# Ledger of designs, part 24: VHH binders against Integrator complex subunit 15 (IntS15)

Target 1, 373 residues: Integrator complex subunit 15 (IntS15), of Drosophila melanogaster (Fruit fly) (q9vpf9)
Amino acid sequence: MSMSIDSNKLLLRKGDMKLDNYPTCAVEALTRLETLIASRNKQNMVMQIISEFIFLERTPKDGDVRKSQALPISQMNLFQEFQLIIALIEYFSRPGRDATRNAIFLSLFGSHLTPQRSKLLSRLISTAVSGSVAPLLSSAGTWMQQVGCKTPLSLEVAQNIVSDFISYSRKTPEQLKQLPMVGPHFAANFMVAVADLYLNEQRSPTLNPPPDALLDTITEWMMENPTLCQASQQPLVLPAGAIAMPFTTPLAGLLRWVVLAPLVSNRSAYSNLHLSLLRALQQLVSSGESTALPSQDLMQIVKSLQSYCARLAESKTDPQADAAYQKCMERFAQAVQIALSSNCITNQIQLLCLLESLPPHKLMKIVIEAHKK
Below, E stands for the ipSAE of ESMFold2; O stands for the ipSAE of ESMFold2 at other seeds; V2 stands for 0.75 times the mean of E and O plus 0.25 times the DockQ between their complexes.

## First folded at step 7 (VHH)

Design f2 (from e4 with H107Y; framework vhh_4orz_3; at its last look DockQ between E and O 0.61; V2 from the best seeds 0.00; counts 0 for: pae E 5.5 > 2)
Fold by ESMFold2 at other seeds, look of step 7:
Structure f2 (fold): chain B 373 residues (1-373), chain A 121 residues (1-121)
Amino acid sequence: as target 1 above (373 residues)
Amino acid sequence: EVQLVESGGGLVQAGGSLRLFCAASGRTFSSYAMAWLRQAPGKRREWVALITSGGSTYYADSVKDRFTISRDNAKNTVSLQMNSLKPEDTAIYFCAATPGYSLYSEYFDYWGQGTQVTVSS
């Protein structure tokens, strides 16, 4: 018998963690983790309990001690995955401390995220959206901020929500429409992630617009929830000594949508979204937020416009005569004007020089002149 | 499995610059968050900078605007450009990696051996 087998049997002797009692052993493991998660020197034990009793993972080959570092193999069948989802929904719905729930969620899904765990996470979050499970969505919002809203992990979750509620639905479900009210932090972080998936030439060689239903949903969210872009400014609730990652607003990514949209669409929803973004930007300025629009994000918009103008040059078309380009620049100038007047952009001189490199636009010229002198 | 090797440490006068490098081996580098941490004599390890797999960067308040973390997924490297160095930056600097987020600064999945940075007055 190995040392790991004896340690697991010791845990079974001190609790209701019996491997033959799934999902009960996962529920007991979650309860035990609440006392262990705050102990900074117990994190290896926390990860072992999660792997063995919650996700039912084993070492790749019994008897090969040297290969104990190999990627664990999940032994869960589909029914056990469903049982675990239900158990996690129930666990995160119980009364308890937010810091503990967030720490447990981050321990389950913040590191060691195998493809199997990632798939389960996506299904868990979709289930929580369908059920309007606010405490779980709050923990998912914290999770998305902590791992980064634009990482592959977060983008996978965002893609699965789009798939589940937009692509395969005949009508946008009411639960998705209510998401900003049920889980505003998660909704804001979801917008950061999904904004990165569309109208973004860093992710795709073409400017792929969002699905119409997604665009309409986000536009309605922004119109009906004026403070949604500020939802991530609230302090994170984490255990003492934990690393709290800075928040991100969805403003820059959604601005890219509305500025670039005339190149691929004439949908009126982009005009409404643009108005909502200008209002949100002005509100963030009034609150003193200086990092609302990172200069690198604005420069990416310039790059996309430059690429479009290069294609116009190949067809011998004057950008000043191109209605789509003129509309892009109108929207961009309006946003830049607010951001510059409010000092929301850190490196204004570099941005102004790049804006001057674009083919002329009357409003943008006025904005540039007003802030270079 | 990721193995990390730091380089670029040394002795520098205050106000000077250094660039640290971390060479990573393993097939999953592009999916990992990468971090630099440091440990000054008599102190616990503290987080310095983090770059997510998606390229978002985060910095401790003590190094903001002075340090820049970057990554090259094609070469499996992470670097830390350190400008305007102060004697308080003297520490052993560690490269660390995790497939996600570590709840506490001392628990990353993979660690390098560390490289000494000494900033003289």
Scores: ipSAE 0.061, ipTM 0.532, lowest interface PAE 5.5, mean pLDDT 82
Fold by ESMFold2, look of step 7:
Formats: sequence, C-alpha cells, structure tokens
Structure f2 (fold): chain B 373 residues (1-373), chain A 121 residues (1-121)
Amino acid sequence: as target 1 above (373 residues)
Amino acid sequence: EVQLVESGGGLVQAGGSLRLFCAASGRTFSSYAMAWLRQAPGKRREWVALITSGGSTYYADSVKDRFTISRDNAKNTVSLQMNSLKPEDTAIYFCAATPGYSLYSEYFDYWGQGTQVTVSS
C-alpha cells in the first residue's frame, strides 16, 4: 500500500492567511471555507478561521483571571468593519450555489455570536436591502429561519431595518418597498420578527403600535404580494446532513396587530391588512399548512383582550358597549372561523374554551358553537 | 462547559406516553439552544425537537403534534413529552446543546450519553 501526500493540509492550515492584508485575508478565508465547510469534521477549524481572519478576534491575553468565561475580543476598527461589509456583499454577489452561500452565511452568523458580530450582521443586512442584493438576502432569509425569527438576534436585525428605513428616513425607500420581490423569504421572516416587536404585551407592558410608515409598508407588501406568506414553505437549500428548521408564517403576529389595533388606533391601513391576512390565511389553509395559526399565538391575543376587559371593569364600562372591543372581536372571529373550518388549529378544544372566557361577542359565539362538539 | 444527563427512557406499549428529562450542569444553560435527537436501529441520527434560549420550539415533521419540548432555566432542565408513541419511535434519544444554530447534527457542542426508548407493538 503506497502512502499519499496530503497537499490539502497546506491549504487548510490557518497560518497560510496573512492578517496584514485586510480585507484580502477575509476574502481568502471565505474561499477556503467553501472547501472546509463540506467536511463535517472540520467545524472547529472553520470557527477559528472565521474568528481570526474574518472578524479579527483574539483570545483574551495571558494572565486573565476569567479565561474560562472570556469571550473573543474584537480588534476591528470602523474602517475594517466597512471593508468587511463590502467584501461580504461582493462575495455573496458572485455566481454560485445557494447551498454554499447558505452554509457560509450560517457559519458566519449562526453560532458563537459576539455582540460585535451581531451589530455587523445588522449593518450588513441593511446594506444588502439598500443595494437590493438578492443572493445575500436569500441567505439572510434562510439564516433567520434557522436561528429562529423571534430570537434576540433576529429581533435586533428587524429593529435595525426599522431604524434605518422607517425611523430615520423622510419616506420609505423604494428598496424596502421592493423587498418582497428581491428577497421574499427574508421579507416573510422579517415580518415574523417585526410583528413580534409591536402590539405585543409579551415584549412591552403597553400595546405599542408600529410606526405608521412601517404599518403602511407591511400593508402594501401583503396587498401586492399575495403569496408572500408562502415564501418559506419551499424546502430549505442546505448542504447534505444539515439540520433544516421548520418555517414560520407571519400570519399570527400580523393578526395580533389587526385584532388589537382598535384598542390603540383608527388607521384605515389595519382594515386593508386584515383583509389581506384573511386572504393569505385561506391560501395557506387550502394548501394544507397546519402551523398557519398556532394555538399558543392565538391564546396570547386572548390574554391581551382579557387585560383590556379588566381595565374596562375598573372604569365600570360594559365590554358589549365598548366599540373598540367589539371591533377587535369581529376581526378575531373572522380569522378564527377560517382557521377552524379547515381544522388547521391544533388543540381546538383548549382554544375554544379560552375564547368562551372572553366577554360575549355575537359572531365569536356563533363560531364557538359551530365548532364545539 | 455543559454536562448533559438524560433520564426517563424505557419500554412502553404503542399508543403510550413517556417523558424524557435532560439535566444540565454549568453556568451557561440559559443562553443555549437545547435539542433532542434520536438514532433508530439501522438509521442515521435525526433531529427531533429544539427549543431556543428564548423559548421558541421547533419539531421534526415525524413527531409534530405528538411530542412537546420544554425547558426550565431555573432548574437547568429540558424535557420531551412523547405522546401517542409508535414502534418507529424506538431509538436512543440524545439531549444536545449549542450556543447557536448547528449546521450539522454531529456538531452540537455538548451531548448527553443517550437514553433508550423502546415502543412495543
């Protein structure tokens, strides 16, 4: 048996890359990661290369008392951060396989994130939105599904997009308006995340509505892109052996907006959004989607309505006489009726019992009675 | 470093229920995503359920609506409630942890020893 010389060891060696050539060493590292990431047993080396040559991080200095608890220390200056963002935009804009782009993006931003990496990720995604960089946004959509759309990291990205394109803009930029066409998977996942930030008592003690420009943008997306909520239903494109996480639709979070909106707003956009949500729900139910409206998300809406009714009791106001409450319940009943007629809701009996605990509403009572056997 | 120990496995008849527990030791449990994976005889190890540090849950299609993952950060435990068990659920079940998303099932940062679940016909 003859021995072979493994010349690939020279290409895999960490020391072949030159730190003083930033951002060139980051570009070289990205190219080498394509080879290394295909080898499942090299993931520790992949993480070390990413840390040292792409994000310019070091292990805490000798003699640090808390070595076992220490996080890597970023040594990037602001100019190098800008250089890295440009290099990543260029890298992801190259022709290539979706599975490779997704694997690289997930290796950069899927685990072991420092606060500095998370901040850079938010800047990168905002830059990709403003530049309409479709391949990067496709990878960001896959990334958001894989890490979870409602995790702190995904919410940070969503909040930064709101800041960059809504809060600090005179009018909504065309690139944000076009996001469903450029990156539909990312747009859908962004809606899941941003819906969690507003009109959500799990996140804030008050029902804080979304900014008007954000509401208008989301409403227009839903009206003009009727299949947007289905964008994540296609199988993920990941390398062989990778763990594929289930998708989430934005329907439940946006339903919470339109159901609770009469408590805090009279904006007509919520009526248009509600109609678009009912149409999208019917499409997902007709295609057999069983997680369109998870029972736990619907129960959260009930909890917010119960809290509002407790405040009505303190003011000695009958919920039947409260126009805002009646409007909330009308919208809620319409959505629940569609979901129940398809058997699309798990734990229906538990949900129906919770709905019955709310002060009466004529349409909701009919819906409950029709489905409680 | 995190050490994971599973318990609650055993023999059960089809249609029955079991609850698996994973006890974690270490200071960083609350910041980790926790998962259950299983390996059936003659098959690759497969992901079953995951719960993020923020409490969001995800399930493989084969167990959706039958299994429930939950966590208790105060007690450093994660559990898997397994209802309506079928013979094809027979496997060694592993608890695993990662600070983020694991691209491959072989690369969770921490693993338990596994606990056997057998579902008789």
Scores: ipSAE 0.046, ipTM 0.490, lowest interface PAE 5.5, mean pLDDT 82
ESMFold2 (binder alone), look of step 7: mean pLDDT 82; pTM 0.839

Design f3 (from e4 with A33Y; framework vhh_4orz_3; at its last look DockQ between E and O 0.62; V2 from the best seeds 0.00; counts 0 for: pae E 6.5 > 2)
Fold by ESMFold2 at other seeds, look of step 7:
Structure f3 (fold): chain B 373 residues (1-373), chain A 121 residues (1-121)
Amino acid sequence: as target 1 above (373 residues)
Amino acid sequence: EVQLVESGGGLVQAGGSLRLFCAASGRTFSSYYMAWLRQAPGKRREWVALITSGGSTYYADSVKDRFTISRDNAKNTVSLQMNSLKPEDTAIYFCAATPGYSLYSEHFDYWGQGTQVTVSS
């Protein structure tokens, strides 16, 4: 099915005439986008419809062509933002093809985001978590995989969930606790994102632990949902010809948490999380998955331990007598041993050489010698 | 306006290696997703490798473990290391950029002119 350019031009004029009837014009625009996206040659029209009739944006009129990279200016008031959130939840909850819903979600939030759209996305997803809106969370899970779980946009969404459900909440809401059951793909991708935000020297010059309630929530997710790390491995549902991005598991980032945690915390939740991660690694033996623990992620853990040991040397403290370092290395050695036997690590030789540069630890030395060849 | 210029193409024997470079004019790559695509004679342009603004890398199945995409934000360059080349890798290779996820490769916002890679049998 193809549509003429006059039909698309007419839809724009009708949509413009419907701006005073918000959110009806946004709902009609969403329906029309399904056809336009399938045509693949109408991207400029798609972007114009999204900007003008869904997000109610206008380009600045200052006349400086050197501002061609300037973002549109939103004219939505707070009530219209609320109306749009409700309309989107209703749209994504309607019966229909998953590929179409996912394509619409990605067209709205996959690229070309203004600050207003990013804020609205975070509010939309937080509302969907609060309402346990499974079909929207399914599309959000696909979205996070497709844009990348560690990109600034995904990290912003993850930070807002932490703010809404952890920082600004006196107790962790049950809706967040049940997220793995309602939207397992999104929950797994959220874990990838939040794992990147904490105990990660690529993001902060200091090792900042996650908030206690977040740690407890993720630990309980992992304990109670043993297949959660596999949730992103389900087939990706997108239109024919669409770019499909590979999945990422949260294993590497969470391993970094449990290995580095003794340097900054003594919370018992890390021991439970560590056990859950070891079990998840053992389960991967039968799947043959070789990309679950990229060696680059494990090398980041080594670099953080090296930095810590350098500080111990400056204070004339023996790392082999340091209880925190010994606990880090115990957890790390156990995970590395299982991951190597499960074929979860690529480029093992480089990792083993880097591990050898750390102050000796009895179990890690055994692991290195058993696998170095 | 972002302009992309590829370099590093050429003729190589099967099993050999090449490194392609893509340089931006007038914009940094730091906020953009960058990709390499290729078009073999008589074929449609196909995606080969992608690197997100966050540094995550993705590869088509046909080049996985043989090709490596990387970016240097200080130099505004993206490179593609191509090892163990096969005659099937013969194509014009294009650098492309988009500010985020693009549903279809035809919708990348900026394209280079392409550089020829020929792998002899």
Scores: ipSAE 0.488, ipTM 0.769, lowest interface PAE 1.8, mean pLDDT 84
Fold by ESMFold2, look of step 7:
Structure f3 (fold): chain B 373 residues (1-373), chain A 121 residues (1-121)
Amino acid sequence: as target 1 above (373 residues)
Amino acid sequence: EVQLVESGGGLVQAGGSLRLFCAASGRTFSSYYMAWLRQAPGKRREWVALITSGGSTYYADSVKDRFTISRDNAKNTVSLQMNSLKPEDTAIYFCAATPGYSLYSEHFDYWGQGTQVTVSS
């Protein structure tokens, strides 16, 4: 098919002979990268190969220093994007060489954020979920931990999965329901990301609950997979000398959902999720100085409850008579009690002092008194 | 080209606090991931803290809950608040930057000259 050249659509790229070799040159580039990726002094070459031969990007050729700051310009047409997705699925479906596979995934999608790469990543991961492509999902899980589960990169992927499998689906696909079995590390990191998107006043001025189907899916994941929250604690498989970023469990974010949910929802699924979270907290194995519930995350819950109580005060409503507040505090007290007993919280004294600032709740008062000397 | 300049190093008693600053010059750095690394005498450089372009923070286990990295895009600075300092924190502290996430600690694109931190006792 003939492609029209237009100054406002697509620019014809110098070296159009790549069209004769695409996607072959991308497949060959991936193979060449396996040798180069572990070499610390070859990383500039690795990035150049990725940009030029995999994503078909062009860097401005002018010698002007102002243009040295410009991001690469994509020359890929729609058909080439489709060809690349197929090639990447095939490449990342191969077993073995986990450290190299993870390093290549991170090199493709961990830096140099062009709109093209973000679009391709989202399509690639959604395809891998639909196809239950375990090795690719393992690399995506490592990727999400390394770039940070709550960064714009990870949140965009998480939002796209919610869109593809929850919002625009008549029925939640079986492949999404099986994700904890196929890609447990990715499923755990996905939960960290979506937990940050909903019922979070740091993200949105209002407490927006998750879609019902998403809540139900995550609740079932937690009930059926008791060790899912521990999946991210497995050592990352990366090349020697690579920086392994700390993991984040989904426990704190999901606890925020169940504690704050009575303010916006009466869904019984939150009670089931709460029970699963309490069980996970009881079974948590301490990894020394690492913690599952940083006090900062719990303080965010307190802030949201304080804001709600301030609104009750404006309406002259007693928090003790407010059923939603009482249910929030009941769930929160139960979780805090177990987390303290399991030694899962740092800075306990600071947290206990902040909890005292909330309007009194009978169970929470007992918990505070039992642990405050 | 981006140039990184550290400041705020010095001598401090064990248990004390110190704040390091890293100023970027000649360019905006809001799209950069910024890190602090340190090198004690006779030891390999080790990663200490990282802050992403989006503001997410990460810490090495040895400094977790004692150190805090932050950035101020309006002032073109990144800082490292170091509390509860120990003699083992004695090192040259380097500011480093990359436009993308680095696989390797030695492969940041930009480095400062380093600032000495000495914790007595």
Scores: ipSAE 0.015, ipTM 0.474, lowest interface PAE 6.5, mean pLDDT 81
ESMFold2 (binder alone), look of step 7: mean pLDDT 82; pTM 0.843

Design f4 (from e4 with T52Y; framework vhh_4orz_3; at its last look DockQ between E and O 0.60; V2 from the best seeds 0.00; counts 0 for: pae O 8.1 > 2)
Fold by ESMFold2 at other seeds, look of step 7:
Structure f4 (fold): chain B 373 residues (1-373), chain A 121 residues (1-121)
Amino acid sequence: as target 1 above (373 residues)
Amino acid sequence: EVQLVESGGGLVQAGGSLRLFCAASGRTFSSYAMAWLRQAPGKRREWVALIYSGGSTYYADSVKDRFTISRDNAKNTVSLQMNSLKPEDTAIYFCAATPGYSLYSEHFDYWGQGTQVTVSS
């Protein structure tokens, strides 16, 4: 009875770890967290161990900074940051249970990040892509779904991957090209995030196309991996009683790319991507997925087309004579036709009314008329 | 002192709408996950909606598409818009917060006192 209480206290006490033995104390902390997270009633202790022994943070004290600071203060130097990255790669590479790795990853990098933790997360994921570290990328895929693929944290990770593997690389590394095979859930969620960064007037005042190498990479992923857009639909592997966030697919965001691309680009890769997206949409329709193209995302595309047509009016150009607009509408009509014929769009009447506000297009008119009466 | 204070509860007819607010004092919760939970008479407390610091939201199946959780970090508040209310939504509604990533609904570090919502037919 007493001996059991002392054993539990010793097992759970952070005082058994030697802080001055870095990175060994971080490795020991990771191991102990596996049992503490399973206990479920030790979340404050879990967060304190993570902060103190893994990220080397201290709680702000009265008088340390006379200004208000709510978040822990990092005390890591650059060498310790490198040591931690290596230790985490090694930890996540070991054989183990997916639920445990996912719980640890979420505890380290959930929604409560200091700037140091955000920096480390991005470096960790880029390192895992370079090393094709499948179990870490699997945990990162789960993490991105749980925190949300379009949140600032996820978008920062996506931007850093683009920077590391596209912008600062003279050719796309093989490890990025193989990402769908190594970490399909992460690749799908990365596509959701990166699709939100480009050709998206809600994120930028202009329609900025993706870098050519990124477009080529995404197009090749979609062509060679027909089930990639469905990768996140598998049940999440989380500890019992955990709250699973709903999945998303990259279809709507990538459709926005291919529909709006003729306004800013003539690259043929968008035609290949469009065909791949239509095939992926048909697969989801066949499987019974009824929300593959949320109407809100489609309405965003309409708003961008309306803005373009307003600029054509200012230059006295007829949209029906504008080759770019006609190509946008052809691609859009093809996707809408598939989605409407299966009732795959929420609030489709509102969407159809909005589509009528666009300058007429032959195929789109047929699609609208077939579904209004 | 750290406090979460709910407001906006009351009596409403079935099919009606109500908006709950939760204000935090003594601490900024902008980096915290925030949640609404409820406890109906004679039943266990259950989670209703969750919003992470980055803005991602999650809803219990029983309230999906009827309730909307949102947060305003500048005002240090979180709200729950409840539409199409049913008598079975009658409960005391609690605001809760945790600094960590909460995997489980029963382990929030901070709780409000609750606000009564009653839905009559």
Scores: ipSAE 0.013, ipTM 0.422, lowest interface PAE 8.1, mean pLDDT 81
Fold by ESMFold2, look of step 7:
Structure f4 (fold): chain B 373 residues (1-373), chain A 121 residues (1-121)
Amino acid sequence: as target 1 above (373 residues)
Amino acid sequence: EVQLVESGGGLVQAGGSLRLFCAASGRTFSSYAMAWLRQAPGKRREWVALIYSGGSTYYADSVKDRFTISRDNAKNTVSLQMNSLKPEDTAIYFCAATPGYSLYSEHFDYWGQGTQVTVSS
């Protein structure tokens, strides 16, 4: 009598993996996972090895229906967590085999994470930013694209970076300022994520501006790195046959910041960011059917402006006389004109019709008429 | 062990809609990538839609903008809303799952038996 589960358990016990060798067993597990992931059909074993030998998790004792559905519980102490972070930094810093390391990063962090794994991920990435660990940041950039830059997993990482490097001090650390040079793909995807966190009525009922230091950092990144928004367009380094998720650029989200900013802020950094975005749009070359500015993202900006104008009507203020609204529309019209000239917008007829619903603005009217033909 | 059971298949006229469901038993799949695949008569099985545990979705070009995959982790189900159905969508539809992150569209640890969808013209 042979049980398939027993055979797999015996193979795990026969390997070089021992729990009493932490963190050595985690390092050995990472190496064994490279082979198992290439096998493609052994994901139960992959997840068991990750849970048992890397994160030191156990399944609660059997004996109850609810216990059979329980998530694993971490048994790591604080010293072991530190040891794991160091081991992962060393592992992801090894040269070569980038596709394999990216697959390992996704296996460790690409699924729904327990609270303890999410904490470890955040500490790992913050440590890699502080240490300028380019290979790990490259893997983290690939990870953000593959799980989605705007998903809860990615937004949590982005928020933790803001907390660690922006909220901590008025002076932005040099390592964060250099992030576009050290990890450009990660920096671009981080910008997609933070752009979604602020000045976004889908995330908050109030248009909450980004922290001043974050705005200044992003503005400086864009001014000093004109091609940064294109960093995610490079082909992903993944194993042959793997699913490559489509890229997302930060252009649409940052455009929302600069267009809506006059409603909530008078910071001049938004003018500099706007200019950098216009130059990035002007330089952009469409390489396929995907575009940098999906019309749905731009329609969200229109909806926020419509909501603002409704509030102006409640206070009996004419939008054409409102300086903030006119500034929003000036920036929006300039961006739309350049984006249409660069073929960066999908479903542009729907967008143009929606733009006509806004209170009049001279430049926007010219842009609409020039492109509705 | 665990089982995946599909339901909701049937006959529908072109242009119509149908919603498939896949129920999992034996354990929670909240940490699993879930997918729908299909196999038309005489053809190879092809991938249709994937939903990762974190909620991000990926679709084959042939169904993009017509089909929507979603998951309900409380009920251990995944569903596929199929709109604007065409005769070429006729196939046996399979639910599939794998723990962790799915790198590949064709290699899943768990498979259902399939449910027939037929689209008449």
Scores: ipSAE 0.322, ipTM 0.725, lowest interface PAE 2.9, mean pLDDT 83
ESMFold2 (binder alone), look of step 7: mean pLDDT 82; pTM 0.840

